# VH-VL binders against o27280: the designs that were tried, part 15

Target 1, 266 residues: o27280
Amino acid sequence: MDSMNVPEVLEIKRIVEESESVKTFIFSWDFRREVRPGQFVMVWDFRDEKPMSVSLIDPVRSEIGISIRRVGEFTDRVHGLSEGDLLGIRGPYGRGFELMGRDILLVGGGIGMAPLAALADEATARGMRVDALVAARTADELLFLDRLEAAGVNISTCTDDGSCGFKGFAHERLLTLEENHDMAAVCGPEPMMFQVMRILDERDVPAQLSLERYMKCAVGICGQCCLDDTGFRVCAEGPVFWSQELSRVREFGRYRRDPAGRRVPW

## First folded at step 1 (VH-VL)

Design c24 (framework fv_cemiplimab)
Fold by ESMFold2-Fast, scan of step 1:
Structure c24 (fold): chain C 266 residues (1-266), chain A 120 residues (1-120), chain B 107 residues (1-107)
Amino acid sequence: as target 1 above (266 residues)
Amino acid sequence: EVQLLESGGVLVQPGGSLRLSCAASGFTFSDYAMTWVRQAPGKGLEWVSGISGSGGYTYFADSVKGRFTISRDNSKNTLYLQMNSLKGEDTAVYYCARFYDEGSYYMDVWGQGTLVTVSS
Amino acid sequence: DIQMTQSPSSLSASVGDSITITCRASQSISNYLNWYQQKPGKAPNLLIYAASTLQSGVPSRFSGSGSGTDFTLTIRTLQPEDFATYYCQQSYSTPYTFGPGTVVDFR
């Protein structure tokens, strides 16, 4: 338990450039520390620490991957690093996705495809049929398409601007898809996830949704990761929640919290 | 042989606190999620709480959320349930069970139970 | 939360009878349904998991079927030791929920 809360300094083995704004950093990992798709780690650049979802889990090569989008000072610094440089990693933390049944629908928006890419690898390795709906603002922001294709995933795309696949939002594309699934996993902006959840609930498809909210601490009692109605803490009970758990949460899809814990509309 | 043994059940006053323990033997404790299930006298089974093998994830039934905490000490092969703000409706036999979570999710081994009575 | 219901709440049967117990979920749970048997004064024991997979050591007269929202437990050629209470339980989503139970009495 204690050893999971102390950052281990790891060498960056490889860096994959996923897009103009997203890179995947790959590290050697000792799989005596179990890690599942949907979990996150705390990444420490020796100045700041931020939570990042695990996007690659490869026990055969003894590697773990972390995909990071460039959005601020911390991520700008990390993007400036090279193969051979060091980062502190602690974790994993959080509740991972649960795989059940014979087929699964993945619905990912932007960087939300990162934890879903790891889930797709595990689901296909277990012999499940995997369909992925990959959504982004533009074609250049669609992530992991080559990796999903290599894994045998059936891919549908949509972009807000129509530059690739369906022109529109993820939930609009989902309404045109008729295939039944035993379950779904959803990760992306909360407004997108709320709309997708509504449709899956109407179709009686149980869904797991990953909340990539701002987190100030991964371990400890702070209250900043708390969801209003249920008392769930995203870093302790999440980030993955079932749709019936989220249907009771006033906050989900309506507002978020800033670093100080104050409500901010989407 | 695989065994689970609960202890700690006693008579306690409403508003009081109690900690239950479950001693595990015969298997690698840290490889398994663990759970507490209760049964009020003459009533059915009610799932109370669950904890992952690492202890990193915990889950609770709505009826106990905010009052109960689940924890484990893998070095001692022991599961705990800390019960606070006890109510009369918490009176039940509390069972410890091993939860198998390799894609099938079921409780394959159960302890004999420990009786908690909440009464003045 | 997922609500579980069972039918009947109780039934009377004789040794050698075949009986069926039904379990319904308030929403689809795929095949994530388990069946447990509980004898008076004893802890429950697992009979069936993943809707239809028989737990090792459980007699073949027990069988389970169903998917989605509707599930059944069947006991063929009922034996004296089968008079007990039977519970279904969904493991699809937390909080995990049990059905109210079906009491199988002799006579």
Scores: ipSAE 0.000, ipTM 0.401, lowest interface PAE 17.9, mean pLDDT 83
Fold by OpenDDE, second read of step 2:
Structure c24 (fold): chain C 266 residues (1-266), chain A 120 residues (1-120), chain B 107 residues (1-107)
Amino acid sequence: as target 1 above (266 residues)
Amino acid sequence: EVQLLESGGVLVQPGGSLRLSCAASGFTFSDYAMTWVRQAPGKGLEWVSGISGSGGYTYFADSVKGRFTISRDNSKNTLYLQMNSLKGEDTAVYYCARFYDEGSYYMDVWGQGTLVTVSS
Amino acid sequence: DIQMTQSPSSLSASVGDSITITCRASQSISNYLNWYQQKPGKAPNLLIYAASTLQSGVPSRFSGSGSGTDFTLTIRTLQPEDFATYYCQQSYSTPYTFGPGTVVDFR
């Protein structure tokens, strides 16, 4: 029970359809095992295991939510599950977001909004002012808007096709926003995060960014998620990094390594 | 068991520089934000600076901004305060404190303080 | 910046007395208010955090209340060791700020 390295078999309590491609799976959770926004869990469907961000943390209901986008064989299988079905969950792992100050800006793209939604809940509960820039390719891919609104988040939307909100990319929308915040949290496609980080740095806004890398062990042993040239392990030192840390990471926004260890450009 | 120990406080001339250290023990240092608080002789407490657990976020009071730098070495369980361009007004006992986060931030562990005197 | 004020600046009391110290913030800080006790020549000690939560090891005669802008520290039965200076501090936003302090001395 106390070992976070052994998958706990949990029943899917509820499934929330967030979009055509994203579902949130809700589980009962024993909060004696603390979980923070920005941390991830390893989801095991008894065939394969993948890291997934926690998108909902509800100590009142004793529940957590894991939002999963359908992107491959594993996620296809998971999306085929129903309430009452079982999944293995181990964790949580990694470094979550830190909250400082009074005002926070969230910048999320696609499924990157998952950990940010959890962070938004904590921040608003703390009484912080939360502004969120939610980006997606199209309007129907914008995630968690109703949830964020209900939490009191000030939302700005951005879509590639202009079907909702600002037409363009997140960093382009950010350039049109003049207000500064005490800090920012960013999660989404790495090219997006790279551009957003640059803007925030120029504005002297402290920023945390959540990276996605191929993870195998999640416990900092296998090295599959190491970042060039720092040796940062995304599963251990991350997935949340400060912009100052990422400034030292050569590959950030440029390339990643695939499961075979090859460099793959973004 | 849980302890903070400041060092480095000495007499320095105006315009001089000084680095304070705070050695932490008895807890996982990197899990906690740390702060510096100072107290001029016969005066109240003044928050000076803070740094997040990872060191990725730093903040300062306006009175020291641009002159002081806060840093930490988590491998050595040590907090630092680099003080440049010191002024007479910087004369104070400097405390390091653990800034604990449990739904609210509070300084639950303090060092004994180290006296910095800025005088010609 | 958030300014903190305290009232009174000083008070005299006797052992066994109940005393109240008030702290006010220039703007709402929710419950992000801490109380510290400091004795001469010593470092401050945390008494109360989150406006009303008693720090472990602190006697139950200490209590805190309030939210928003107005806060109160109460010592119900003053003991000899309670004569000290008390500070409130907001942890709502940086820069974090202290009140000017309240000196509690012997009557």
Scores: ipSAE 0.011, ipTM 0.531, lowest interface PAE 8.4, mean pLDDT 92

Design c25 (framework fv_cemiplimab)
Fold by ESMFold2-Fast, scan of step 1:
Structure c25 (fold): chain C 266 residues (1-266), chain A 118 residues (1-118), chain B 107 residues (1-107)
Amino acid sequence: as target 1 above (266 residues)
Amino acid sequence: EVQLLESGGVLVQPGGSLRLSCAASGFTFSDYAMTWVRQAPGKGLEWVSGISGSGGYTYFADSVKGRFTISRDNSKNTLYLQMNSLKGEDTAVYYCAKVSWETYFDYWGQGTLVTVSS
Amino acid sequence: DIQMTQSPSSLSASVGDSITITCRASQSISNYLNWYQQKPGKAPNLLIYAASTLQSGVPSRFSGSGSGTDFTLTIRTLQPEDFATYYCQQSYSTPYTFGPGTVVDFR
């Protein structure tokens, strides 16, 4: 659609420093354009545009938040902005998370906690019981712990180096959590998501997983799109997929593609 | 073992609406995508719609986009096809089928006949 | 959308004959090609998936081959129960599409 594809120039209302490498940029939002957890927007700095997950959805304050990790030239420029500066925002795009049942497990790694933080807010508002497993390499990379606690979420943490919570990977921590849930939502590094999905499948817990690399495919800009083993256009849907769909994808969690399209192991 | 039973096919006026159901048994319903395939009298097979195991993702043929919706109730092992704005060319036997993880349709129901005529 | 064509549209055969049916896709579909058999008044039955893999319970006289855009279904030593309509179907991408069918009838 023309109107949905034209960036709106919005003023940065507030910036929250989530960590040394992650900031959440907050904008006033007209909620006649509905936005759901798991969706993303295209962020335009008047030079380049990049897809970013929506991490805060607050209809009461009429605000959305977009959490951005500093990883390259574009994100470095955006991190240099201040409250009052302007960014172009278009969207939302992609399929959001679907909530079902009475209890949900969130499993997030690093910046993958951003869309899950928005989902946690919606799930708790619906009266669901929310358990979150927050994983990162180090304690400094654990994100949104204060927000999740304020929302009434039951939090478990793990870090690769043991600097906070369980020492180990998310899937290792998950094996020590002997709880059943009606559904799960998972977002983080693809190898982490693959291992977590396998455990949830064995526990008969339906899971939705968000794959950041497929956000470009959802807006029709896909240089690295592939089809799954089932023939569905997985890269064009995105970024959120059900675990049964991803279990059919030969590439998921096993290898990635380099710029030339060659398979490279994780 | 695996059984699929369609129901709901009747005679409907052009512009009308109809909901088809498919009752499934003999497999873990929520683990598999499901699909609807139709066949007009004396014609070939036409894929209509598909839905993921959870119900979170749906797919449609261009001929039915905007008019048909697909849904499922995993607690009842039932697949649905809601058909709106029916046209004469929608007259067909409608089959539901189980979608394997490799995307082939391994089990089919017997079909239910929908006739759209005035 | 991916268009599927079949050849021939119909053929007449006798019990004991060996027959071949071809299926072509308008673009490459790798090996995401399935074959179904349908008898009058009955639902289709899966014969072959992934271009060449026989479905459990399907007689070994049926075989499939091909990849990319060109595929064949072969029935060796045709039996009375094999007189039916045969459809190929691509499951490479949605919308899934079927070929127009090949009617195999008595000579």
Scores: ipSAE 0.000, ipTM 0.388, lowest interface PAE 17.9, mean pLDDT 84
Fold by OpenDDE, second read of step 2:
Structure c25 (fold): chain C 266 residues (1-266), chain A 118 residues (1-118), chain B 107 residues (1-107)
Amino acid sequence: as target 1 above (266 residues)
Amino acid sequence: EVQLLESGGVLVQPGGSLRLSCAASGFTFSDYAMTWVRQAPGKGLEWVSGISGSGGYTYFADSVKGRFTISRDNSKNTLYLQMNSLKGEDTAVYYCAKVSWETYFDYWGQGTLVTVSS
Amino acid sequence: DIQMTQSPSSLSASVGDSITITCRASQSISNYLNWYQQKPGKAPNLLIYAASTLQSGVPSRFSGSGSGTDFTLTIRTLQPEDFATYYCQQSYSTPYTFGPGTVVDFR
């Protein structure tokens, strides 16, 4: 645990441009340190540190990938980096996804597809049938489609503006799909996840959902990522939760905590 | 220096549509939620709508739900308010405001007047 | 929805006076209470946030207090530029709501 908490300075091996706003940074990784889909790492640019999901796990090439969306000052700086530049990485942290059954449904929105892409690789490697519902605001924001297709994933897309696939939201598309799966994994905007969870619960499909919260320590000490009512720490007990666990979390789909710890609806 | 500049306010007939814009500068636009607040002539302030920094979350007052849409283009540092099915009671000066991490509105534009009248 | 009330609706005062405006929430909002000043034809300006924290650039003669449901704004040694309308606002939960305002005018 002690070695895990020290940032390791790693060279960016290569950068994949996933979309206009998303890049995947690839690093060499020592797989003596196990990493699972759904876990996150803390990325340090020597000024600030942010939690990021692992989107690629390649034991053959001894590489991991971290997909980062450009959304603020930290990510602006990171997006300005080039191959060969350095970043600090510590982790992995948190509870990852569990795979069970033969058929799995992935429902992802935007950058939420990052951990699900990694999960898709593992699931397909295990011989599971993987269906993925990939959602975004526009066609240009759909992530990992080529990668998922190459892995043998059956893809369904939906966009808010109808520029690709179903016009509408992920939960609306899901309602049009009749088949059930042994389990589901969900990651994306919390309102999306909330609606998707409700549908899956009604269908008695076991579901795991990955939450995003402001994190500081990533080791369950500071309490910054605590969820109301339950005391769950997203960095320790999560970020992946079962739907039954989230049913106890009143704030889920309603509000979040800002960096000051105050409740904010958005 | 933080600056917010609203535009688009004009006279429109009941049932009409209008889109307001708010140009922002002086801060990292995508890091902060934005909000619209309106004030009818001679009346108090009324919260209308809010949107997260990424645009992934939106909220509305009941008085405008189903009629108004809030959006933003972070590449242009611009906030929008699409107003449909306008009513006389929507007549107001519309302010855009920056929402701090402490959930207060620390910077306001000078407002743009929307008049809905037959 | 959380309802906000203010008292008084208006008051007259002189330069140099100390005045107090009260704001009440229909339910507890902890310290999620903000105060704004607005002059005629102008946009509101933030004075106080988190019930008692003075916004940068605001004169120290302004102060806020309270928690839960009852809050107060105090202006000590009223200056000519302080004659305006003051609004409280809760940011505890959406929809965010404002008090009806208090007009402070010349006696």
Scores: ipSAE 0.000, ipTM 0.493, lowest interface PAE 13.3, mean pLDDT 92

Design c26 (framework fv_cemiplimab)
Fold by ESMFold2-Fast, scan of step 1:
Structure c26 (fold): chain C 266 residues (1-266), chain A 119 residues (1-119), chain B 107 residues (1-107)
Amino acid sequence: as target 1 above (266 residues)
Amino acid sequence: EVQLLESGGVLVQPGGSLRLSCAASGFTFSNYGMTWVRQAPGKGLEWVSGISGGGRNTYFADSVKGRFTISRDNSKNTLYLQMNSLKGEDTAVYYCARDLYGTDAFDIWGQGTLVTVSS
Amino acid sequence: DIQMTQSPSSLSASVGDSITITCRASQSINTFLNWYQQKPGKAPNLLIYAASSLHSGVPSRFSGSGSGTDFTLTIRTLQPEDFATYYCQQSSNTPFTFGPGTVVDFR
């Protein structure tokens, strides 16, 4: 309880360079404090605290991993750290992904592959068939391909510039995939997630979407954390939401269909 | 090769019933919405009905609501349109087409099957 | 229901001409508008989706523009195979509705 709200100072055990802009920081973890794919932790560099998704969950080695993209002052400082340096970790927080069925689809854009990589590990360990659509702007920004391949995941890639795999966006690639799925998990930029959700809804595939922007709300940093224009407060139940829970949210994508089949502004 | 082939169009008396079929090949049928669009002789296109890839969601034009039913059998790659209480104004060539989700643009069309409602 | 209108209902043109066809929706449909070409006795074929996106395999002389209620299809350097009927279709709300069509014929 209290331990979750007090940062534990942990030594960086290992650092994996995922790309020129992304590193995974690995820490020893006591799994009496459970962690599930889709949950996040607060990372404290002794000056600022930021939410980061857990990208590796390894009870066998007693390790967790946190993947961080260089996007500003905090992440620049963290990227400058070395093995043996210290960071404060508080958590985990938030609702994790739920696995159902036998065949699942993961659709990740950029750093959104981080929580999905942890989910892929759990799903494959359960004997599920996992197809992953990994999307990025360029080939150099595709994340976790070696790790997914080692886990036995069936990988499709797409890049905006066509430098690897399908040339185009994740939703355009998804339309060309031949596989059937019992569920999907989606994480990435909101416009990408909205387009993917619409295709999965058309196929009647239940989807879970991870909305990074609501992580701070889940820990109470924002006193009023609601999806705008909704009748309910949903941020405390995030960051992972089922697609049916997002159908009433105007800011998630542009449009939805009402009960009469009309496409109305979100 | 992606193909759609309609069948079932015949002469029917007013008040009668008819079922049209559309056989799909060359793509994963269950991954796409499907639609029926009709065209009366010498007239323009009129959207009739649509169905989601899994078959759970169906939509109809006001002119056919309560009379027509759309369904699909994904194991047979076949789309159906059940037409009941047929009227003279239902006389048309009926096209099946593949519905691209996101844009609801119809990118692949069959050749059409003619339904004539007359006494 | 959303009503679609097209202008002109018909036009005569020569090979090499550039032509424009206008489509208007009775209410805002954002960019959820598609354009189709239909030749006599044949099924329609998709030209443009989402108001301005060219469908794969469609010649670059076709282009679309517009948002909200007013949309335009442009065919530059008209070819003999372009003489056909053109339809717009809104996909914002069901029931989906087509415009009445524009016949493009030889002058």
Scores: ipSAE 0.006, ipTM 0.448, lowest interface PAE 13.1, mean pLDDT 84

Design c27 (framework fv_cemiplimab)
Fold by ESMFold2-Fast, scan of step 1:
Structure c27 (fold): chain C 266 residues (1-266), chain A 117 residues (1-117), chain B 107 residues (1-107)
Amino acid sequence: as target 1 above (266 residues)
Amino acid sequence: EVQLLESGGVLVQPGGSLRLSCAASGFTFSNYGMTWVRQAPGKGLEWVSGISGGGRNTYFADSVKGRFTISRDNSKNTLYLQMNSLKGEDTAVYYCVKDYEWLPDYWGQGTLVTVSS
Amino acid sequence: DIQMTQSPSSLSASVGDSITITCRASQSINTFLNWYQQKPGKAPNLLIYAASSLHSGVPSRFSGSGSGTDFTLTIRTLQPEDFATYYCQQSSNTPFTFGPGTVVDFR
C-alpha cells in the first residue's frame, strides 16, 4: 500500500495497560510509510472511525503504538478488544512536531502525554536534553513516567490534588521553573495549553502545541476546520501549531465545537 | 524586591528622536516580557509596546508602529524604547511594566516625555 | 483592535459604600482581563488579573467577575484609600487595550 488514505486492516500485536482508563495498542508497521511524533492515524473498528495520536514509533521492531483513553462508546468498544483482534488503520495524517536546538521542554496533561512520549523518544535519540512536566488531576492519571525515566528524561510532576509532586496546575509549576529551553512542545487540555503557551511566549521559548480535538478536521472530514476569529483552518495546518500562530486565535483555549459545529464555551 | 527605574524623558522638538531606558532588578529579567505604557497629562492609560523575554517577539500600538522600536539587553537587565519622528501627541509619562501578557504586577515610577508643538 | 468601554465614567461615593464598575470588550476576550487602580501622581497598581484572581497584597474587599465580553469590579465597604481611578485592560490580543477609566470620588 502506497496511499495513506486507504485503510489497512491490522492485527493488534500487543496491548499495554497504561492506567485504568488508558491502553496502548501496538501494531506492526511498514515504515515505507513514515510516521512522526505529533501525527495521528484514523482508527476504524468497522462501525466508526476516530483519530488517535501515535504514542510509540519503533522502526527497529517495525511497530507503532496508539494510546487510547476510554471516554465514550467507540473507545469503550476498542478497550474491549484483545491481542489478535483486528482494527483498520489509515494515515498518518497531520503535521508532526519539529525539533530544534539542544534542549526541549515537554508539557503534557493527561492523555496529551501520549504524543509527547513519542517525541521524547526521538529527542533523546538525537542527543537532546529533555525536561518533561507531566500534569494530571490525580497521581493515578499521570502517564508514561516509567517510559520517560527509561529514556533518561528529567521529570517534574504536578497534580491538581497534590497526590504526586507539585500541588497545582501545570502553568503554576512552570512559573517555579526558571530553566531556559530552546523549544517546547505542549499537549493536553486546551485551557492548560493556553496558560502554558502564554508563559512560554513571554519567556521567548518557541512552543508547538497539539490540538488533539481537531484531528478529524485536519483530515478534511469535518466542516468545523475553521478557527473562529482568523479564518485559520486546522485541516490545512494542524493539528500541531506554533505558539505565535495560536496567540492570534481567540477560539484556542476558550471555545470548542459541538457535534453540530456550534461554538460552545469550555 | 522588584525594582523598575525609567530614565531618558526630556523636552524634544517635533520630528526629533529620544531613547528611554528602564533598569530592572529583583527578578530573572530574561524570563519575563516587558511593556511600555504611556499616559498623556490628564488622560487615560495607553498600551504602547511589548517585548518577549528573549527579545524575539515585539508588538506595537497602531499609533506608534513604524516610529517606535522596543528592545532589551538581558546582560544589563535593561529595557529600551527608541522613539523616532516624535509628535505632540506622544507627550506623556512613559511607564516600564514587568510582563506584557501574563501578570503585569510591577510598574516603574514613569518618565515624562514632552514634545513641543 | 479590541475596544474597551467602562461604566460609569465617574461616580461619587462615601466611605462604607459598596460600588460596582463594569467593563465591556468589543469582542470576546475569555478571562484575559486585568483591573488597575491609579492614584493622582502615582503609577497604576494591579488589583486583579485573569478577570477574578486577586493580586497578592490587595485587600479582599476587591473582587472581579465575568468572562467573554462583560466584566465587573466590585469594591465592598469602600475605604478612604480607594478613591482613585480604575482601569480595565484586555490581555487577549495585541495591541492590549485599556478602558477609558472610572473616577471614584468622595461625596
Scores: ipSAE 0.006, ipTM 0.427, lowest interface PAE 13.3, mean pLDDT 83

Design c28 (framework fv_cemiplimab)
Fold by ESMFold2-Fast, scan of step 1:
Structure c28 (fold): chain C 266 residues (1-266), chain A 120 residues (1-120), chain B 107 residues (1-107)
Amino acid sequence: as target 1 above (266 residues)
Amino acid sequence: EVQLLESGGVLVQPGGSLRLSCAASGFTFSNYGMTWVRQAPGKGLEWVSGISGGGRNTYFADSVKGRFTISRDNSKNTLYLQMNSLKGEDTAVYYCAKEDYFGSGSYDYWGQGTLVTVSS
Amino acid sequence: DIQMTQSPSSLSASVGDSITITCRASQSINTFLNWYQQKPGKAPNLLIYAASSLHSGVPSRFSGSGSGTDFTLTIRTLQPEDFATYYCQQSSNTPFTFGPGTVVDFR
């Protein structure tokens, strides 16, 4: 309880290069602090702290993994680290995914496959049948394909440019996949997640969606969880939400704010 | 420009049936849930029924459940309300309305309404 | 079903006045509350959604507030075109229940 709010300085045990822009950092972890797929940790490089989704949960090896995409100064510094270097980790935070039924569809875009890779491991361990739709702009940005295959997941891919699998967007590919799943889990860019959610709702498939921008709500920073178009939703905590909750959020999938605070399309 | 036009309202005897239509234009019809809201003469608004954009999910107020059916034809941009076993208390102006966002339950565009009178 | 009530049922006001209408839900609806304006013989118009968000094209003199079970609509510096009936509507659970309405008449 206290352990979740105090940064622990951990040694980077192993680094996996997932792509040119994504690395997974692996740490020894004491599983007396439970961690579930869909939860995140705060990563501290002794200058700045940022929320990162947990992408590997391995109690057998006593390891967790955190996948980080290079997008700015903080992530650039972290990507410059080597095995043996130190990072501060606190958490886990947020609500994780809930599993139900016999079969699950995972729909991931880009780095959104990171929390879904951890979920795939739990779902297969539970004996569920797992189908994953992995989407990216190009083949080089598809993540975790080898890991998903090793876990026994049935994989479909799509790329915007057609360089791997279906040429097109995730929701277009989803329309060609089997309609029968007991549940779905979705993580990726909000416009993609909105389109996917709409299709799953029409198919009567309950879905959970992970919104990375809501990670800070779980640590008590309310301003970062507000959706301007819908007003503040007092009872919702991220990053994982049911599709029924998100269907009532007008900003979801339509708009973002630019640096000046103006509403702009995705 | 978004337009919704209801039709079909007439005088019907108690126990009778009637089908209302709502013709939609100016937006991608299949992307938005639709609703029927009624208003009895001199009374307030009552939400009657709703349907999802693809038509797979339908919802009804208890007062009409089992008697009314909502449906849509997305190829024709048309919403329908089939009303059976009509009662005097079903007398009202029936509005169709478009949701402003997926599953929002808030309605940004409304038709002009069509009057249904149930009387002997 | 969630029941909605409004107060007052009617009020009289003059141009330039500030008025407040209250809406209550029988159980918590978070901020899933919308406000509509209806003029005689016309269809309703959406004013406010998600309790406090102003619908596009609606004048800034309209504002909404509240969460849970208690909500208010405020019209500041009332204009001639604001004399109408106002309805709240919950969009938390189907059926999406409307309040009974508040009539705003000129004094």
Scores: ipSAE 0.007, ipTM 0.493, lowest interface PAE 9.8, mean pLDDT 85

